# Miniprotein binders against p81326, part 103

Target 1, 226 residues: p81326
Amino acid sequence: MLHFGGFIMEINHISKILEKEREEYIRNKVEEYLKQGFSKDDAVNKANQSWRTYIGHRIQDVIYNLLKKFLKDSGLKVTTDKALNNRNLPEELDKVKRLIAINYGEYLFLPDADVIVYKVENNDIKIIAIISVKNSFRERRFETTYWKLKLKESPVTSHIKVFLATPDKDNEISYKCPNGKPKKMRIILEYELDGIYFLKEDFEETEKAKHFGKIVEDIIEISKKL
Short names: E, the ipSAE of ESMFold2; O, the ipSAE of OpenDDE; V2, 0.75 times the mean of E and O plus 0.25 times the DockQ between their complexes.

## First folded at step 11 (miniprotein)

Design X9 (at its last look DockQ between E and O 0.01; V2 from the best seeds 0.00; counts 0 for: pae E 13.8 > 1.5, placed apart)
Fold by ESMFold2, look of step 11:
Structure X9 (fold): chain B 226 residues (1-226), chain A 83 residues (1-83)
Amino acid sequence: as target 1 above (226 residues)
Amino acid sequence: SEEEKKIEELLEKAYELLLEAEELAKKGDYEEAIKKLEEAVKLLEEALKIAKELGNERLAILAEWLLEFVEWLIEYIERKLEE
């Protein structure tokens, strides 16, 4: 029996768990950049950017492994844009890559395609969902919605669900109307995307904005309709 | 409307510049790729301005989304030039 509930409790705190590593990471990176000749201000900025990239990759890896583990018994397969950029692809992954590239006309896997869920039926590959993993919304705030709109334009890709997974540690999209002021980014993301899955406990839950623990059930139900 | 068609033309031209920049970056021509992306930013800013003046929220959102992506790509390529 799977202990999914215990894992879900950990995933809702993943950002806090990883944040404990931040001080040492930043200190080491600042020192490295200073030795390369950067000014102190530049070194600090570069170190902070490096940390944001690092923690985002760590969160993406956890999500990938969780989905791979819990979707395999439902006949669903999971890959990443990083795996698809490998120069020596198995035939199955090469087909997944071509389906994404053909349907969008783009080989660049933007952060909004970090994790890809698909199934194989009679040698046909069907892309079920793309999960974009974002640690923060200071940059590339609308990128994920752009990709959903592009996928929706073609009958070949219009079925692909586009999800956003985020700890949203700075509360940029956790509530629709904090202090009576509408958050355009939350409202737009919830309207345009097929779902937002929060890796934390404190957010405004709606039909589309859910705890990350619901994502496996949702993906399985979607796959049954295809 | 004819103003909305102008916005769509600007968005299409910006997307074409984005594709050109990606091909240039693949060839290692990073400075020229950035130049193309900066041209796309100008078109996207114009599209966003017109869409806001018309009150066309859908086209304003589309222009803003593509602008954010292009600006990210410029920063990404600039970081690669510093490495």
Scores: ipSAE 0.000, ipTM 0.176, lowest interface PAE 13.8, mean pLDDT 77
Fold by OpenDDE base, look of step 11:
Structure X9 (fold): chain B 226 residues (1-226), chain A 83 residues (1-83)
Amino acid sequence: as target 1 above (226 residues)
Amino acid sequence: SEEEKKIEELLEKAYELLLEAEELAKKGDYEEAIKKLEEAVKLLEEALKIAKELGNERLAILAEWLLEFVEWLIEYIERKLEE
């Protein structure tokens, strides 16, 4: 985490910057959907849904690139599940793919892995961490937890750390017990996952819930123990 | 691609400059920190330009974000110097 005279580098600016495009994006999409014959209300709803998907991908891309750059000096490599969805993979990525695969009997499937961090030592690959990036928890809120549990079931994958990175725009998991009421989602995610990293300042910090700026250090430290 | 590598190199250099600026700021050398950040801005602007020309959205987004952040940092430090 970068500190300038006591100021912490605010990674939460990512969301703010990306959101500047929202109005234009929505306007253009509404126009597009109107031309397709949708009603104004439907067009607006579809545009908003499209935006959620769009902004989610953009945040993932930013986080991916940040991690890739910051981890490079430590000799760690970064890839994505999307990169692994290729018929012709380089040998290294093919190995990565195999090392994160979950066994379903006759079938192997990949967990959702927005970012995969691994190291190569003497031509051997060790998977260090999987980072799931979520902008909001409206859909599939426990999907990351599911994958963590599945990864724990195999000695091949049980060591893989699973982290969640989120700006938590809707403040769904920022606090464990706001106003004395437990937030089920926060409690479960924090319990099941190896860490939650917030792209914001306003959250309840714990041993597992940290600012995103700590993720690089944590990953490097984990990598040294493998 | 070669151009993508160039973008990545520019981004990497910009990060290095950010780290240097951080160390300078920690020591109270804010003016020198700003100089490093201004250099980072130039690199990021170039990276963004190339990324846009290539249509590489991922790198463009990253470059743009970093650029805006660095510019914000400069303004922040400048305000602190005026206090």
Scores: ipSAE 0.021, ipTM 0.276, lowest interface PAE 6.3, mean pLDDT 85
ESMFold2 (binder alone), look of step 11: mean pLDDT 86; pTM 0.835

## First folded at step 13 (miniprotein)

Design G20 (at its last fold request DockQ between E and O 0.88; V2 from the best seeds 0.76)
Fold by OpenDDE base, look of step 13:
Structure G20 (fold): chain B 226 residues (1-226), chain A 83 residues (1-83)
Amino acid sequence: as target 1 above (226 residues)
Amino acid sequence: SEEEKKIEELLKKADELLYEAEELAKKGDYEEAIKELEEAVKLLEEALKIAKELGNEDLIKLVEWLLKLLKYLIEEIKKKLEE
């Protein structure tokens, strides 16, 4: 068993490691937008917005790849919502897609599911967990909570655990009551979600708020109960 | 496949070296920690080569990230040695 203690625990450095790419990325994007006819100020603003999206995807990719690798030995499988956005899916992924779909009456829609963990047992698919990856909470602060609540509304999806993984670079949800004042977002997210996993060391640990290094073991444990 | 097993073995060994390096660094044995991390980098480079030969994009991305991580850690420990 890969002692998850090494590579997973060092995830704390992800923000710093990826931030090294920022200057070059911004420079290239600014140049691109200038060529498109944007003003210098607009180009810089657009480049910064692009970076926020880009860095979010990079973090998501790292988490996906780590989970895919470390959960494989337990027989668990990992996919993404992006992989499910295909007209022609293998049978297995088509089943996964259907098992996470949320009913809106005439329509079925998928929740935001950056990472989906499932198992195959006797040709049956069981969805174990959905992990939402957030780099910052500037926008759509409770989006993951919304999806959790929607998944609870159906007996088909109510068992699915919903986790949030974040480096929380701006310390928006790292502590419940910093300076004696309750952080509404932390309290609500922790209450509504099944867990929050931090890609950092400086946070208030609780039963539901843990270091990302614990996520593999937690998922494996959940999988045994399904 | 045999190649995938080899990658897994390399990753396991690299992880073990990382753990040992962390323990060494905690004790202040930074030079030895760096040596172990450098060995881990070599193992991951071999793993990357195999992953590329297999065309496994997920493994390639994983190993590339792990390489970035190890190189970053080496740099950080080197900074501590200079202090």
Scores: ipSAE 0.762, ipTM 0.903, lowest interface PAE 0.6, mean pLDDT 93
Fold by ESMFold2-Fast, scan of step 14:
Structure G20 (fold): chain B 226 residues (1-226), chain A 83 residues (1-83)
Amino acid sequence: as target 1 above (226 residues)
Amino acid sequence: SEEEKKIEELLKKADELLYEAEELAKKGDYEEAIKELEEAVKLLEEALKIAKELGNEDLIKLVEWLLKLLKYLIEEIKKKLEE
């Protein structure tokens, strides 16, 4: 493991580092939209909408690359739902897709599995965990929970750990009410999911709600039991 | 590949400089810590150039993110030095 990984996991500043790009990104996007003929107000609004999508993908990419790098030495492999949605899949990824897909009669759908961790042992694939990356919760409060419950229904997928990774910048699930209790959304997500990993420093820590830096060691320990 | 080995070597050297910088910062030697981190940035910029020549998208993204991390750390230490 690289020292960079250890340091990054300790400081939990992934979202802050990416936010340094915000000002320049917004400035460039406003200029782009103005050139397309949008008004200044519309250009600013569209640039902010573009940033919300962009930052979500960037956090997901960073998490994917960190996990890929730091799990490699433990014999674990990492892929993404984006990779699995390619029409022509390598044999290994085709098997991964089949082991994680949920059947809805005539249709198969992938869960909200932004990052997927698996192992290959004697050409047999075992899915270890899926990680849903959420930059905000707004209208998609329990999407990850829905997929966890669906995966539990099948003996093929019931062992798969479902994790949420989030900076929770708006304190939507890390906020503690004045009476000392977590909000309903936090309680439900923590109850149903196998773990929540925060990309921030200030939150109420529990056995299931941890700093993101703990995810590598947790995944390795889970893989040893399978 | 030889190029991937070179990137790995550059990443290891940058990691050593980061470790030294953290030890210096803990001692309050902020100016020297910044110097070590700036040297690490140069190594990572070389690694990024090689990664781009290889066309390895995952490696490009990783090195770009590590560069942003190092630049963030330099800025944070500079704030402590100034204040």
Scores: ipSAE 0.012, ipTM 0.371, lowest interface PAE 8.4, mean pLDDT 79
Fold by ESMFold2, fold request of step 14:
Structure G20 (fold): chain B 226 residues (1-226), chain A 83 residues (1-83)
Amino acid sequence: as target 1 above (226 residues)
Amino acid sequence: SEEEKKIEELLKKADELLYEAEELAKKGDYEEAIKELEEAVKLLEEALKIAKELGNEDLIKLVEWLLKLLKYLIEEIKKKLEE
C-alpha cells in the first residue's frame, strides 16, 4: 500500500541526496553570474543564495508529490498555496482558499501554508491540515505558530491541524534540552503546533515530534473524525 | 486512464521491491538488496517514460525523486560491500 510505503519512509535521506547536487549547481551558477559581469566574490554569494532557494523548493515539491500520491486512496486531496494564488481558480480550490482565509478587518489573507490537505464529502470541503515546510529557521522562526494561533481564533478554522516539516540539518530544533538547557524554539514550536515531522533520523521523538513517515497515518486518522 | 493505471502498478511494484531490499540489507544480503533495487529502478524508468508522454508534471517530479532515492540507496549499499 502506497500510504505507508517504503518510499515515504526513506525521505529521511533527502538532505544527503539533494546535497549531492550542490557542487555542480554552484559551479554552473557561478559561471552564469560571471558571464553577467559580477565579480568572483559576488557570483559565489549569489550562487549560494540561489542554492538555498532551490533546495527549499525541491524539498517542498518532494513533500507535496509524496502526500498527493499517498493520501489519494484515502479520499484526501492535496494542494499548495501557490495553486490557491492562481488568478483563474477552479471552484473547488476557490472554496479551499475561502475556508483557510483569515479575516483582518478590511483585508482577507491566506496563512503561509506550503501544503494544504482537504477532503470533499457530499460536495462540501473540509480542511484537514496545513503543512509548513522549513529548511532553516533563520527568519520568521515562529511564523507557523502565528498562523496556528490565528486559525484557532475562529470556530470555522479551529479544527485545522498545523504541522511543520523540516530536515533540520543544523539541529536547531531537533532536541528539547540540549546540554541540559531548554531549546526555546523547539519547546515553543512543539507546544503550539499540532506536530513536527522531521525529514531525518536523528532527533528527539515525542508525541508531537515524529519521523515524517508517520504523517500519512496521522492525517488519515484525523480525517476520519471530521 | 490506462497510462495512469500502469504508472500506479509500476510504483506499487517498485515500492514492494524497496521493502524487500531494505530487509535484505538489514540481514547483510547486500548483493541481493542491490539486485532488487536495480529492478525497482527499471520499473521507475518505465514509469517516468509514461509520465513524460502524458505531460504530467507532478508524476514526473515524483518519479524523478523516487529514482534519485533508489540510486542513492544502491550507492550506499555498494559502499558496504567494499567494507
Scores: ipSAE 0.712, ipTM 0.887, lowest interface PAE 1.1, mean pLDDT 89
ESMFold2, look of step 13: ipSAE 0.650; ipTM 0.861
ESMFold2 (binder alone), look of step 13: mean pLDDT 87; pTM 0.841
ESMFold2, fold request of step 14: ipSAE 0.676, 0.691; ipTM 0.871, 0.875
ESMFold2 (binder alone), fold request of step 14: mean pLDDT 87, 87, 87; pTM 0.843, 0.839, 0.838
OpenDDE base, fold request of step 14: ipSAE 0.722, 0.719, 0.722; ipTM 0.889, 0.888, 0.889

Design G21 (at its last look DockQ between E and O 0.78; V2 from the best seeds 0.69)
Fold by ESMFold2-Fast, scan of step 14:
Structure G21 (fold): chain B 226 residues (1-226), chain A 83 residues (1-83)
Amino acid sequence: as target 1 above (226 residues)
Amino acid sequence: SEEEKKIEELLKKADELLYEAEELAKKGDYEEAIKELEEAVKLLEEALKIAKELGNEDLIKFVEFLLKLLKYLIEEIKKKLEE
């Protein structure tokens, strides 16, 4: 099997790569808005708003591509919530969508599953894990936890692992108080979720809170038990 | 395909050079670490060329990501060398 153990170790530096990308993005967007007739101050503000949306998608894209590449040789497949929301889904993805959907009476909704890992054996699909990607916790800080609790209620979905992946650049869940106790949000997320994977180096690892590079091995181990 | 196997071989050689560079960097041998990473970049550029000829978008994106990552690592080690 071909894999980049060294690259996985360096994935903890993704936040630094994205920071360089930010400078180029902001410069280009400011120029674009100035050409549209916005003032310099408005152009800068709009560029920063645009970056906040862009960075969320960029982190998701990076994680999707890394998992797709490194899990392929283990017989695991990777898709996204965006792919599942397309019209006229291929049969395989339609089955994935149905196996992850949560029932609300007459309605079915997908959880916030930015990245979905599954396996196919003789046309039968088994969902292994969903990964929620958060670049900040300003809004919707417990949304991933809500979806984990909903998935646990059904025999069809109760086996699905729910992971959070985050650079946590603002130290919202990786910082400890002076007494050494983790913040309340970190305690709740770690307790309820199956794992938290940080795209940063500066944090204290636990059994459930790990460097992002370890996610590939963890998913492969889980898949072998299913 | 034979082309995909060549890409895998190039990626494997690049990974070996990256591992060696990490070991050199840990020892403070930054100049030699940079040399190894620059060789890995050349291998990945060849892999990218083949991936583009195959028209495999997923593989192109993956190799482009690895190239960006390696170039970032080279810049970071160069900063340490300058200190």
Scores: ipSAE 0.005, ipTM 0.283, lowest interface PAE 10.5, mean pLDDT 77
Fold by OpenDDE base, look of step 13:
Structure G21 (fold): chain B 226 residues (1-226), chain A 83 residues (1-83)
Amino acid sequence: as target 1 above (226 residues)
Amino acid sequence: SEEEKKIEELLKKADELLYEAEELAKKGDYEEAIKELEEAVKLLEEALKIAKELGNEDLIKFVEFLLKLLKYLIEEIKKKLEE
């Protein structure tokens, strides 16, 4: 019986593994930006910014693929907001897109949804969860919280669980009260979201703050209740 | 497709071997853990081959990452054996 405890549990090493690519990536990007006419200092800064974006996407891709592969056995399906950004969607994905849309009066917009988990039952689509993947919290610290709150405002979307997955490399939200001082970001994210899943071992575990290795089982359990 | 199903099967088996290897490592059976991880690597290499034949870039990248992960774990366990 597959315990989902192999690759998912060892995902803790994702940052270390991907970081090995950094030096070569930076070197290549610096060279690219120099050729574009940027100064050395500007090229280095731009390369570092590019790396932050790149590594974020790589982590997201790994998480997406892990969930896609291991949730498949339970009959659950996985997609991304990027996949939904198409004019011509298959009927199934078009339904998914509509079921996660947020109403802004004259307009419907999609939340940031790095990973979307859903099931198909009797030709009906049920959205189970949205997973936001963040490598760092330097920018847009409460963006995921905003989307969670917006989803709660409609009976169509209020049931959708919103999870955050992060390696939290800089320990920004790993602990609630390090050194006796409350970390607002951890406290607020944990309070507002349905769960935080860490791609690391060194964090304060709570009912809502768990190791990423638990996410598959948690999603399956939620799916059974819908 | 049949090829995709084969890849999924290989990934599942590799995951199972990894889980077993983790349990062995927890017990201090590092040599046996490494053997299982090496077997898992072989399965993923086969999966990678099939993925390349299919031209599925997403799957190729994913399997390559898993291979990197397994190799990293093998290295880490080998370090423990040397201690």
Scores: ipSAE 0.722, ipTM 0.886, lowest interface PAE 0.7, mean pLDDT 92
Fold by ESMFold2, look of step 13:
Structure G21 (fold): chain B 226 residues (1-226), chain A 83 residues (1-83)
Amino acid sequence: as target 1 above (226 residues)
Amino acid sequence: SEEEKKIEELLKKADELLYEAEELAKKGDYEEAIKELEEAVKLLEEALKIAKELGNEDLIKFVEFLLKLLKYLIEEIKKKLEE
């Protein structure tokens, strides 16, 4: 089946691998902040905050590069919200941006769509899916759900699949009913989103909650129906 | 560019070696799986060198992560050899 199964299937180890970088990262950042004139306590706090941002971006960048490479042979292209926010966009990316933008009267905003998958057929661009990458659910717990609901409101965006990709290290959404108690976040996210893809091995698998390695097959299948 | 195309070829070959190594590990052929992964590491080290010559920071970080992933897998399989 998938020729490119190796890296995409083994990405479940991403949190363990990146966490090994934490001590060195924090040490280097503390030194940097001390040189900027911060106290030791402030430098440590800032370094820890910097790590949380860094690790989230690192996970997103890995996912982006893997999807870009593994979807290429299926004629699918991948971009990011960061690339779409550049001031001087190529025409193709400007079209992608316009096809996912949400209208708020006189304002136009992009959904939180860390990674965007699309295809180009005869100069026509079709958005296949957006993937939100969440390392933690303490902030913006249901933001991905909000963007799915907004995309459903318009016939031009209602076809766009909205996926969540997460290592979920703290098991905030890994199980529907841990200890017999319904986990609101997991239940609502699974109900509203088109899929949740876990970058770890231990979670409750369902039709919508899968190992991240399955995302390539799912995206390709969806693209063939559009 | 031609350099970016070479990197893509190296990454594809490394991914094939990783897939083959996982199949070997499933059969209990741990020593041969490690050899395949070590070859994949060499391919990624070549890809990293080209990425650094290009100055492509995003690609450098990505290939460095893949190298860490392969090295992690090698260590995990070595643990299985030790029981």
Scores: ipSAE 0.608, ipTM 0.838, lowest interface PAE 1.5, mean pLDDT 88
ESMFold2 (binder alone), look of step 13: mean pLDDT 87; pTM 0.840

Design W31 (at its last look DockQ between E and O 0.68; V2 from the best seeds 0.00; counts 0 for: pae E 3.7 > 1.5)
Fold by OpenDDE base, look of step 13:
Structure W31 (fold): chain B 226 residues (1-226), chain A 83 residues (1-83)
Amino acid sequence: as target 1 above (226 residues)
Amino acid sequence: SEEEKKIEELLLKAIKLLFEALELAEKGDYEEAIKKLEEAVKLLEEALKIAKELGNEELIKKVEELLKDVKEMIEEIKEKLEE
């Protein structure tokens, strides 16, 4: 068992590490957009937007790689929604895609599934968990909750655990009732989701709100019950 | 202190390398992953030295644990290269 206990804890630094790249990234993107003919103000705005997207992907990639590595010994597999966005999928991934699809009558749509954890037993695929990765809650604050609720509506998908992983840099959901005032978003997300995993230490821990370092064990435990 | 800031800087650099190495390893680029990990070891060893000089037991423990993890990761990747 790869005792990566220490390494997983270092995920706390991911936001700081990435933030160090921001100035250079923004500068380069601004220059790029200026060359494309945008105004200075537009270039700055576009660069900032690009950064938000970029940093989100980077965090997602780190989480994906960590989960892939740490779950491998348990025989669990990891994929992403991006990997599923192909017409020609391997049989296994095609099955995964179908098993997370949400029915809208004439149409099937996939939930936001930044990371998908599944197992293969006797040629059958069982979806264990979907992890949504959010760097900030400026946009789509309750989208993960929406998907959880939609997944819960079908007996095919109702068993799928939905987790949120976030550094919550702005402390939007780190505490339930800071200064005696309830944080609506934290309360709702914690209530509706199966778990929230923080890529930081400064948060209010509960049964559902945990440090990211616990996600591997939790997923493994869930997988044993399926 | 200046020394504490230096330790933090070294740790952040090392951790960055760890994440990069992890990505490389997952892509099958084991050689490059090992190079990054070896560099991380150097940074962590330097951090450990400073931490010991400061007598900061918490930092010493943290860095030692991280060094252990990195070295284990190197060994694991090396084993994969031999397969």
Scores: ipSAE 0.688, ipTM 0.867, lowest interface PAE 0.7, mean pLDDT 92
Fold by ESMFold2, look of step 13:
Structure W31 (fold): chain B 226 residues (1-226), chain A 83 residues (1-83)
Amino acid sequence: as target 1 above (226 residues)
Amino acid sequence: SEEEKKIEELLLKAIKLLFEALELAEKGDYEEAIKKLEEAVKLLEEALKIAKELGNEELIKKVEELLKDVKEMIEEIKEKLEE
């Protein structure tokens, strides 16, 4: 169902909105790197890398703010892995951190969980979902599936839903069998994760691969089962 | 067409302002968030006028729903500013 007259669904255009800034961003960054003494070829390569990082952070910020706004009335709270890595952790966030952490002997590591949804019930914290935001699958294509598998290993974390949110501008996972050939990345990600939420209109929709705007309703429904 | 391209441009610009306002409101910058939203209202009102001239009922409905959402968000932020 649509929320607030469909505003959440407009996030499908986020890559198109941000892409209008790309050319000026690249030009300015190339000038910056040239002033630092890099060759023209190196400056261009570094500027393109910088853009990929920048746009990824911008998309993550939009997702965080949207989820925080639209889940608030359902009693659900939202935080980020960045917030959980701060030195000054309030007690509530320290509990969230401990509830999603993976134990590796004497070390405790957070999964790559860009956005975390939880609720507070009877002074206890219940983790509902972790959303990984990926702008590109050039490297570490299956990192999110690794963390889902690790969370499934313990009965205390096995309930946590792991979602992937992506604009997938380059159509790396948008279709299951493009040109009749199975796309390994899409098939494995859809099989292992609890859901893939696309920040665009053009993709193959399935039970697990949906428009991002559906994530709010899905999270609310999941939270009612806990 | 040129008119349809203009409506799309106005809509995308308004949506960008809406996301910027949401980020500003999260930081507590309520006055700046309201300014962004008021600019978005003007863009959406212009888009609505063009959609009505075209007689595109689907676009008219979409723009009217967005206007309602943006105006509601303005009122919500104004209440927080009064606190």
Scores: ipSAE 0.325, ipTM 0.720, lowest interface PAE 3.7, mean pLDDT 86
ESMFold2 (binder alone), look of step 13: mean pLDDT 86; pTM 0.835

